# Miniprotein binders against Uncharacterized protein slr1840: the designs that were tried, part 8

Target 1, 371 residues: Uncharacterized protein slr1840, of Synechocystis sp. (p73408)
Amino acid sequence: MRQILIAPDSFKGTLSAGEVCQIALDVLAPEFDCVAHPLADGGEGTLEAIANNLDGQWQTVRVQGPLPDQTVDACYLWLPQEETAVIEMARASGLPLVPVGEHNPEIATSYGTGELITHAARRGAKQIQLAIGGSATNDAGLGLLMALGWQFLDSQGQSVGWGGQALGKVAEIIPPVLNAFPQVTVLCDVTNPFYGANGAAQVYAPQKGADPAMVQRLDQGLRHFARVVREFDGFEINFPRAGAAGGMGGGVAWALETKIESGFTAIAKLTQLEQAMAGCDLVITGEGCFDHQSPQGKVVGGVLELAKKINKPAIIVAGQCQLSQTVLPNVLKIFSLVGPDMPLEKALQHPQTALKKRLVQVKQYLIQSQN

## First folded at step 2 (miniprotein)

Design eC3u2 (from h4e with K44L Q59M K62D D63F D66Y Q69D R70L Q73R R88L H91W)
Fold by ESMFold2-Fast, scan of step 2:
Structure eC3u2 (fold): chain B 371 residues (1-371), chain A 104 residues (1-104)
Amino acid sequence: as target 1 above (371 residues)
Amino acid sequence: DSEQLQELIDQTRKLMEKAKELFDSGKYDEVLQLTNQIRDLSQLIQEIAQKHNDEKLIMEADFLIYEADLLVRDVRNGNVDQALDLILKLWDLLRQLEELVNKQ
């Protein structure tokens, strides 16, 4: 019997990676030996994908939300065997937590994310995987660092307070006298620098509620903070990836000496994806949105690159896709969820049914290809 | 001893209530004295909790002393917004500890 690894990302807005795996198991497992290996790119669905792979334990903590007068109950994953915590900053400091019409990166704080890190450290984590997608913030991780005991003072010797507006006020940095916290690895798939035309504020602050004048003020704040950091210890914070999550990539790398890895790479290592794939004859992967043309994304791309490296064939299940299988390495066939027999409206109303229908076709294809 | 923990938690909570009132009144020098006492009681709670072999109780008590240390620091340095946030978090931690002790 052929051994199949089912290693998809989520179908964003419709199906989690775990749900995709379950539907695939239901369709394929009677005919094939299937192993579920749900994946993520470090964004939405990351904690759920890892929990399904590694039997993670959910930890719920009451923390500071992105807005100053907001508290939220935020979950992170504790992996006891790995002595690792996996934290999504968006669960404490994310854009989805901000009510419609109240998005404001000048006041939004990452403090709650720092509280999750503190909780994980006290739990006994030796490593923390910090996914920084989906942020509401443009504060360079300043709130997060304050929660860890860092002090940022203005010219009058008072705390600068929270939010992106605080960055331009920093005159003095006082690090905590630390016993070592766990090693923090930041999961980040953007390459933007800390400030400038392609920096955190210019590229991402508009989606977080900034008008053009506010974008300019936020960028000036990031530039000011970069100068203060250089004066403090000589660190150059304006590097590729430093702009992620409103500059948190830079702030955390500087203050906590973190490594920055792609989300897929970190998750693939943590879940031992290469070892799982080596034990199988074929991999089925997929991702995308039902209502958008989805070229090969980061998870599918990473799975295909790994499959090529270890000489394994792949099948892609995509929401919508115009890519020919002839131009993709080691790809046997691509199945689109939306097609002539499955209109977009019906697929959006019944995503589980749409996916099941396509997986039945995958099953048929695999049975015929055994001949 | 669960009885001793309940007594210490109650003492700490009462000091926290007083610290919040003084903080709201802008009497930061008086708050600093109270936050030092809160820190000392939190340390004692942590030490006693370690003897109960209850992982959750020990963890919550560790958080209590950590947040209390941050509160002392922030009050001492005049970090009003951070200090207020920590007062609220300490209240929640004391509530959680009280719940855990009552379940014993």
Scores: ipSAE 0.000, ipTM 0.133, lowest interface PAE 20.5, mean pLDDT 83

Design eC4d1 (from h4e with Q11F K14L D66L D85L R88Y K89R D92A R95W Q96E E99L)
Fold by ESMFold2-Fast, scan of step 2:
Structure eC4d1 (fold): chain B 371 residues (1-371), chain A 104 residues (1-104)
Amino acid sequence: as target 1 above (371 residues)
Amino acid sequence: DSEQLQELIDFTRLLMEKAKELFDSGKYDEVLQLTNQIRDLSQKIQEIAQKHNDEKLIQEAKDLILEAQRLVQDVRNGNVDQALLLIYRLHALLWELELLVNKQ
């Protein structure tokens, strides 16, 4: 094996994907031709992983925060060669930006995310990748659309204002005229519909500060808005994935004709992962410890599926993983950071040391398999 | 073998209860993780079926494994209802294997 692709996810809470790649390069590059290709699933570490792959330029913009009297400095990534902006809505309209005790999806707005999109479009973006995880909002992207020049009026001809409470007031829609607007792709890994028992408000509004009465009002608002959209242009907004980010998935698909892709798929296409993998003899991928609240295995799973599709062998380096080698025939070996010689507590305290130790074992395995 | 089969049946019932809870709460990513465990369980069932040289059970176990693999893709594409269908099919296969073991 001459060339190895190092294509890991972050080890959440301990090491970035870039740090994992650097440790692997330090161990393996003296004996093997290694290419670093840090990855992400559209959540934490996504902008950093893409910047590492594509020479991205950070842009900082002062925008509207999730609360009406809040402004935030939000960063997005500009990729000049690709004419693409990568925007994470949570940096402008995210739950972490809301102080404890002030979470309220009836008033939280996505307007600031729309301001980032506007800035990127004026910068010259032809494509926008919009990651919509971590939202504070249940406004179906109304704030975002208002920032782009859309008008939503109530029965008295006045603006409905911001927040999830605005959805139930919409009586008239006035779209803007947009010249040379970029193609938007939404990065989304949930399948929830716009409204209903498995919809945006019922499933996600409680974590954003909604009590049961508020959840019911928000769901009714989403149902009302769906009806108004259907009457406006015949669009059916209640589809799988439309409920993502408080209905933003549906709102932007309708208004901006967005594509919706899984985070991994969008990032893999943007970074040309399949092309990079085809140029190598072996792929090393990995992720951190199992966490049932985080979508585990999406990056590793995606890499392994792609490797199998193009007939490339793979090695996994992971903290704790439920993957079976019997079900994944292209996997040569799985290396766990945690083992008899490395207890979980030590691996968490000294993650760089634990990873380096396992990568030395990967190196020895590869050298022995060549002879 | 009969003790191992009973353990698999008990575990499948626990898994079905978990899947229903997660499905009802809209935690589709967690349902996807359970699908991976179902794949592993289906593989063990195939191994037990092969020990009994029953071509029909062996073929059913192989078909279930392929269905489990396709289900991972279907869940990713937003068809969570198929996860529950696979769990019910797996339970039916375990019932047939239990009957076969008891017949001996």
Scores: ipSAE 0.000, ipTM 0.095, lowest interface PAE 25.0, mean pLDDT 78

Design eC4u1 (from h4e with Q11Y D66L Q69F D85L R88E K89L D92A R95E Q96W E99L)
Fold by ESMFold2-Fast, scan of step 2:
Structure eC4u1 (fold): chain B 371 residues (1-371), chain A 104 residues (1-104)
Amino acid sequence: as target 1 above (371 residues)
Amino acid sequence: DSEQLQELIDYTRKLMEKAKELFDSGKYDEVLQLTNQIRDLSQKIQEIAQKHNDEKLIQEAKDLILEAFRLVQDVRNGNVDQALLLIELLHALLEWLELLVNKQ
């Protein structure tokens, strides 16, 4: 038991995955050969986790914001050795960029996300990882595609313009002439279809500012666009995941032939998690979940599945333990931050101290239980 | 195998037609009875996808199956809106299967 892979998720709202790794290294590295491998599921902290793993370079680009008269400075991550760009659409086209009272998915555009993709392609990216959580938009990626040179025309031969309201006006599609383009992989953990009762507009447009009448108009627009796409090249855009980010999942799968992967799967492949784990004797993973609804997240679950596949033992460090060791055959022990010596309130107020205390116990466990 | 994929497509079409008829009749509880059939379809899709030896198709099939399982569990709580979601999901699965047959 000399080599340990530290492969945690963030402790959401308290510690980044990188901070968790650093605390673990500080405690364990004097006795063990430790490798830090911070992870994420494609949401909050994803770019930071990847940057720590692959020595990424931040790129700042001035792009179109979600509102027509808005310009934003958006960052994406460039990975020169991997020839890969990692783009989070929320940084250019996200809900947090819209002032309170200004949320409107009929008008909000994904054009700025397309500008980030264009910049990454010009920089030399052969692959793009596109995280599509947190969108302000319901435009099926129309703005994104327009930034890439696609033209969408109305019945009078004029551009349909931006926003979810434009989808219902599309009569003609003119694709750009491209010789080569990066392979795009969309990181998506929702399964909603493009339109319908559980589609993009019906489920997500209300939180983006839509009233019931607007939801119906947006859903009708998505249905219209689906018909036009089907007539154009026979593609059926209404599949599970197509509704993600206001239909962008469907739009880019159709237009860019994207791969769609869970956030964890894409990040694990990009960071070569399985290879890193194979090179170690033990993996330590964890997350800071303190509610009773999510005892095992996608990152912890994915790490444990990989560890089982390649016959590696695992230790879990979690905010609050909801799982039995007997349910997880490859798990040696589960350490909870909350316990008799660390009440919930204290753990929430001093997460670094709580984590350090449990990692000291992990260290003692590993020393005591030598093979 | 193309023959097996075609058989799954036919099965999915049958389930979708049955779900629509029951929904139109206001028999929402009977639509929910399709949950076991959706599980069976999802399992068969995963098995066929794995025979393709395409890691992307295998992963996509697993993701669809996991979501179908989650929706089946949620629908069993008796939500009428979720009955309509089942019909949308069956339609999407049918379209995905047709794409797989075309690639063979």
Scores: ipSAE 0.000, ipTM 0.104, lowest interface PAE 25.1, mean pLDDT 80

Design h3e
Fold by ESMFold2-Fast, scan of step 2:
Structure h3e (fold): chain B 371 residues (1-371), chain A 82 residues (1-82)
Amino acid sequence: as target 1 above (371 residues)
Amino acid sequence: DSQKDLQRIAEELQKLLEQARDIIERDGNYDQAQEVLNKAEQLIQEARDLANKHNDQDLIEQVNKLLDELQRLIEQVREKLN
């Protein structure tokens, strides 16, 4: 019996990676020996994918939301055997938590993400994996750091407060009393520096509600904060990746001495993806890309590169994406959910049905290829 | 030694950026300059991964300066290949 690894990303906005795996198992397992290995890139669906691969315990904490007068029940994943917590900042400080029309990176705070980190540390975490995609914030992680006991004061000795608007006011930094603290690894897939034309505010603040004038104010705040940090302890905060999550990448690398890894790489290591793939004859991967402007995602790309490295054939199942077999010769076939028999609207309304129909075709292809 | 590897990559990035500038300034060959800049961009990604692993402040600043120079040249090439 051919052994198949089912290692997909989520179909963003429609199906979790775990749901994709379950549908694939339902279709393929009667004929093939299948192993489910749902994946993520550090963004949406990361906690669910890891929980499906490893024994994990969900922790729900009432924390500060992205807006000053907002509280949110946010979940993170505790992995007791690994002594590791996996936290998605977007669950406490994310753009989806902000009502349409209320997006404002000058006031949005990452404080709630810091409360999750504090809770995980109190639970006994030795390691924290912090996924920083989907932020509502442009505060360089100031809120997060304040929740951890850092103080940022203005020229009059008063707290600068929350939000991206606070960065330009920082005159004094007071670190917390030194205590034992877990090692934090940031999961980050963007290369943007802290400030400048390619920086956090210029590139990402508009999607968080900033108009051009606000973008300029936020960028100046980041530049000011970078100078203050340099004067404080000599740290150069303006490096590639520092701009992630409104500068949080830079802020936590400085204050918490974090490691930074790509989301896919960190998750692949944590879940032992390469070992799982080596034990199979073929890998099926995929993503729910319904936007023709989007190239293949980081998860699909990462899976395909690993499969090529260890000489395993791959099949791709994707939404409405233009994927080329010429990119990787080990790709046997690409199946699209959207086509003449399944228009985009119907696929978005009934994603389970669309995926199942395409997996039946994958099954037929595999049966025919065995002869 | 990751610091030694990062230093080597930073030196290679500077050479590639100089090559791209020379191609643009002397020959006006923007297609060839784009190929050199694409190679430089891949090395910046590698340098970033190594810098993040060790948090070497001097090398991070060097890489960051090279990123700014690369961005400027990429924009110049895009404008010319209009």
Scores: ipSAE 0.000, ipTM 0.110, lowest interface PAE 23.6, mean pLDDT 82

Design h4e
Fold by ESMFold2-Fast, scan of step 2:
Structure h4e (fold): chain B 371 residues (1-371), chain A 104 residues (1-104)
Amino acid sequence: as target 1 above (371 residues)
Amino acid sequence: DSEQLQELIDQTRKLMEKAKELFDSGKYDEVLQLTNQIRDLSQKIQEIAQKHNDEKLIQEAKDLIDEAQRLVQDVRNGNVDQALDLIRKLHDLLRQLEELVNKQ
């Protein structure tokens, strides 16, 4: 065995997927032919992982931020060969952009995310991958749609304005005339419906700054908007996953006829992971999750399923994992960063050192296995 | 016990992910708020440990509850390292509890 595919997720909070790949290359490449294939699940590190895997062009656009009087410089990734744009909504409409103490999903808008989509469409995108994690919003994608030319009017014929508070005011919907719009795929790993006890407002609005009274108003707004949409064209917006990003999952599925995929599935297809894996003898995957129970996260789980499908052995390098090899049929061995010689806090403080130490053990294991 | 243990492990995983995200974002005060959830999970661990008569695990759970309560009462700059230590100890308790339940 000489060809190894290194296909990790990020070690969230410590190392990017690209950094994990680079450390693995530094340790393993002198003895083995290694191919780096950094991955992501549609959350943190998604654009960076794709950019490391494909020849992408960063596009920086000055757009509306999540707050009404805010502008931000947001970047997205343009992939000219694939005619695809990869957009992380959090870079235009995300929680990290809101100053501490100013989080408010009643006023936060997704308009800037719509401006990124508009820019990508004008650039010539045939496909848009929209990662919707980390949102500051509970506006059902209303702002995004307004940026695309949709009009939402109140009972007096005036624009409803921005934010989750606007949803309850919608009385009339006027769609734009859109010619040759790109196919949008939403990257989403939550199953929440649009409204209700397990819906967008009840589950996620508190972390976006909502108090209990605001949560109730936001949920009522989502319910009202769902009724207006049903009356407009018969679309049932309250489906599993529709609650993602403050209802944006539902809003764009309705208005843009989007596909919804897991982040891993979309990224694996875009980067041709299965084809890359088929060309190698062994897969090394991993994540920095300090979980005492399998199953693995979405990326590691997805890599292992693909490896099993095409009969490739796998090695896992994880932050802290007590997975049994009998549960994972194609896994040769699991290496944890945290162990008797490396306590959790030390691994968190010195992640590069911890990972390098375990990869040296992986190298030793592989050399012994060749005999 | 098996179903309840699975729920505790899932909740702890979510807390760890949330705490790391907030820590990395510099939201240290929000990380400290998670100490209340750590205390509640440690109380549930203590109850299961008592059912299996593991005196060591019962005492470790009690110690973690006390640490969480002290951190909540004394929130100030510098407490983030203590929050990470509490999460580490909660993971260690869950590992020991899992071993105890499965050994049977």
Scores: ipSAE 0.000, ipTM 0.102, lowest interface PAE 25.5, mean pLDDT 80

Design t12a (from h3e with Q7R E11L Q14F E18R R21L N38Y E41L R48W)
Fold by ESMFold2-Fast, scan of step 2:
Structure t12a (fold): chain B 371 residues (1-371), chain A 82 residues (1-82)
Amino acid sequence: as target 1 above (371 residues)
Amino acid sequence: DSQKDLRRIALELFKLLRQALDIIERDGNYDQAQEVLYKALQLIQEAWDLANKHNDQDLIEQVNKLLDELQRLIEQVREKLN
C-alpha cells in the first residue's frame, strides 16, 4: 500500500490546513496509508497547524493589549516534549485587536507580547518560536523588551513610555540584570530593513493608521534608535528583516541575540517534516493560490523543494493555479479547485465540496497509476 | 551618587559578559573571552568595594542581588570555556 503524506497550507479565508487534511484523509485513507501533516508559513493558522502535529497545551494569559488602556486574553502554545513555546505576537499586540478608527502606531505597544514570553519562560520554555506577523506596532519591540526588564530612558532620566513615538526619545539603554532567557527564533518572511524607503515605517505604518507626517516621524524615530543602539554596543540594527513588525525583528535580534528564520523553515524543522516525508511514497500539498513563490518560503514551494531534495513525487491541490511555463520535475500533477466544472464563486461558497471533488480525482489518478 | 555608580557598573558588567559569550560562539577565541571575563570580575570587585565603602545596607543588598545574578552568567561562560 502506498504511503501518502498530506502536507498542505490553509486555503486562506475558506479552510484551515487541518480541515484540508481531514477531507483528504476521508477521501484517500480507505485505499492508501495517509499521514496528516498540516503546515503554515508563520502567519494565520500557525498555532493551530503546530498543535495538530504535536501534543500542544494552550496557555491563556491576561496581558497588555496594543492600546495603552487595553488588556487582552492572549493564548500561546506550550509544547512540553519539545520544551518550546510558540507565540504569535498578533494575539497580544496585533492589528485585529484594535477597533477600526483607533489604529495608531505612535501609541501602539508590543508590551503584551513580552508578557507572553515572560510567562513561557516561567513555564519552563528552553526555546521560543515567535511569529511576528499582523502587528499593530511600530515600536521596534521596545514594549516587548520593557516587559523583559529592559529600561529605555530619555535625556531627563525618565522612561520613554510606549509606542513608536518613544523611539525618538531614547537617550539611555539599561539592560535587565542577567535574566536567563529561552533561545528565541523569530518567524519572518519579509526582507525589509529597519528604516528608510523600504523600512518598517515607510512600508507598513500606513496600514497601521499612520498618515504621511506620522510615517516620517516614525521613520526618524527608528533612525534615532538605530544610532543609539550602535553607540550602545556597536550593533547595526538596519539589516534585511529588521523592519518586520515595526522594527521588532531588529529590536529582538539585537537585545535577545535571536535567530530569524522563514516561517515555513521553522515550522518544518519543529514538526520534523523531512523525516515524515522520507517515510512516504509521495506528498500531497496545496494552498488557496499557487504562484511558484518557492524561493520566498511559501508553504507549497517549500514542500516541493524538500520533496525534490529527497526524491519524492508530489501532487498539488490548489484553489487557483496561475498559468506557468514550467513545473518542477517531481510534480506529478496539479489539481485546481477552480475549473470549467467549478467556477470561483461556487468554490468560495462551498469550499469543502470543491476540495472533496478534486481529491476524488486525485484518488482516481493514483489508482490508475497503481495499475 | 552610589546608585548611579552601581547602575553604571551593572551596565558594563552585563555588556562584558554578553561580549564574552559572543566571542566564544562566533570566533571560538577562548583567550579573548577569558580576558573579557577577567575585566568583568574586576568590576564585580569594584561593586563590592562601593557597597562596603558607604556602609549602605540598601546598596549592599542591591550588590548581593547583582552578584547572585552575575554568578549564573559567569558559570555559563566558564562552562563554555571548558
Scores: ipSAE 0.000, ipTM 0.166, lowest interface PAE 18.1, mean pLDDT 82

Design t12b (from h3e with E11Y Q14L R21I N38W E41F Q45E R48L)
Fold by ESMFold2-Fast, scan of step 2:
Structure t12b (fold): chain B 371 residues (1-371), chain A 82 residues (1-82)
Amino acid sequence: as target 1 above (371 residues)
Amino acid sequence: DSQKDLQRIAYELLKLLEQAIDIIERDGNYDQAQEVLWKAFQLIEEALDLANKHNDQDLIEQVNKLLDELQRLIEQVREKLN
């Protein structure tokens, strides 16, 4: 009996990765030996995907929200066997937590994310996986670092306070007296540098509420902070991915000596995807928007690269697909949910039915091919 | 040896970028160009991982410049395919 690994991302807006796996198991398991391995890229659905692969415990903590007068109940995932906490910054410092009309990256703070890290450390975490997508902030992780005991002072010796507006005021950096923290790995799929035309403020601050004048002030703040960090210990904070989450990628890498990985790479390592795939004859993967995602660590791309590395064939089941098969050299076949037999509207209204229909075709293809 | 790996990656990146530009300019095969650019992007991620592991500030800056150019080319190809 062939062994098949079912390793999909979510079909955004319609099906979770876990739901995709369950439908695939229902169709394929009667004929094939199937293993479910739901995945994510560090964005929406990341904690749920990891919890489905590993025995995770949800932790809820009341922390500082993105706005100064806001508190939020934020959850993170504790993995006792791995001694690892998985934290999504957006649950404490994210754009969705800001009321319509109140988005302002000059005042939004990442302090609450630092409180989650502190809680996880007190719980006994040796490792932290920090997903930094969906931020409301442009504070280079200053708030997060303040929650961990770092002090940033202005020229008068007073705290610079919170928000992206604080970056331009930093004159002195004081690290915490005791800086023994868990090892932090940052999950990040954007490649933007800390500042400049392709930097954090220029590219992402507008969606966080910044007008052009504010974007310029925020970028200048990031440039100033980079200069102060360089003077402090010689670290060059302006590198690829440093601009992620309003510069948090750079700030955390500098202050906590973190490794930055693509979300997919970190999740694949944590869930032992390569080992699971090596034990199977074929991998089935998929996602709703495969054609429109960045090549830098999206789930389907990462699964296909890994499958190619260990010489495993792959099948893709995608919501929509515009790319030819020649772009994906190790793929046996691509099945699109939307096609002549399944209009887009019907697929969106009945996603489980559409997916099941395509998986029946996958099953037939596998039976006929005899591999 | 990280230094030899980084030299290999830099050479391969330049070859792939030149190949992608040639494909686009010569025959307009955007599907093939996208495949080449995808390979280039995977090599940049490898270079970034090695640079971070070795804490090499000069290399991080060089990889950043190559990444900006690659991102621009990827977006150009994506827009043409749409």
Scores: ipSAE 0.000, ipTM 0.125, lowest interface PAE 21.6, mean pLDDT 81

Design t12c (from h3e with Q7L E11F Q14A E18L E41Y Q45L R48I)
Fold by ESMFold2-Fast, scan of step 2:
Structure t12c (fold): chain B 371 residues (1-371), chain A 82 residues (1-82)
Amino acid sequence: as target 1 above (371 residues)
Amino acid sequence: DSQKDLLRIAFELAKLLLQARDIIERDGNYDQAQEVLNKAYQLILEAIDLANKHNDQDLIEQVNKLLDELQRLIEQVREKLN
């Protein structure tokens, strides 16, 4: 064993994936040939992890914010060699951009996210990776689509305008006559349908500021829009995952013929994780789950399944280990940051120190195993 | 200000439409013309959204007339690409 791939998730709330990689390199690189491959699941730290892997260029664009009278400076990641842009909708149309007390999914628009897609297309993007977590919106992606040239008209032939309130007004759909837009892949891990008891409005609109009456109006708007789409081209928009980001999952799948992938799967493909892993003798992965009741993370799980598929041994470094070697036969050993010599409180106060301590033990284990 | 924004958009649209026509007439590169016209289309939709956001009926009428002209030119290019 001499080539090691270091492919961790972030330790949520304590260390970025890049910081985990740097600590591992500092400990292991003097003895082993190490490659850093920081990962993410499509949430916090996703753009940073990808930028670290693929020589990404940050683009800042002034776009429409989630509220009608708001503009925001939103960043996205441009990958020139891949001709791909990576966009987090929350940076243009996200809940954190709305002041407390002003959350309102009836008026919140995804238009700014569409402006980011437009800017990336003008930059030369052939592919867009669109992460749709953290939305302030319940507009089925109508704003995004309007920015891309779609028209949604009311019974008077005028634009329906923005927000979840617009969905119930749609009487006519006019697609753009020119389609030179990049291919879009949506990164999303929720399975909710477009409307209904388990749909976008019923499940997620309350966190976006909706009271019960507003939730009912929003759900009716989604149902109405679903009928109009069905009448327009026969598309059934009410499928699992269509409810993501206030129905945006459904809206863009219909209008842009997008695929919806898990965040880990899309990031692993984009960063060529399988190829990187195949070039190494061993994989070290990890996450900072410090709650013994928490399930295995998506990144660690994905890395381990991939390593098993291509017959690579793996080592796990985790805050509190939820995995066992009996379930994961390709796992050589699991190192927990929290243990008899490192109480939870100390690990949370000094995460860098705790991680370095365990990586020194990983190094000792590897040296001993080779000798 | 809707009036100021519409004047900006009208100016930008005029430039893009002239650029698209020049591309079509001089080198027949309809794919390149399509890219330019898509930019023009996005600008006119921005104008429609601004006019509707401020509920200005006169601006909405003016923008819709400009959209009709743009759509006619877009259809001309689309016929050549097919």
Scores: ipSAE 0.000, ipTM 0.120, lowest interface PAE 22.9, mean pLDDT 82

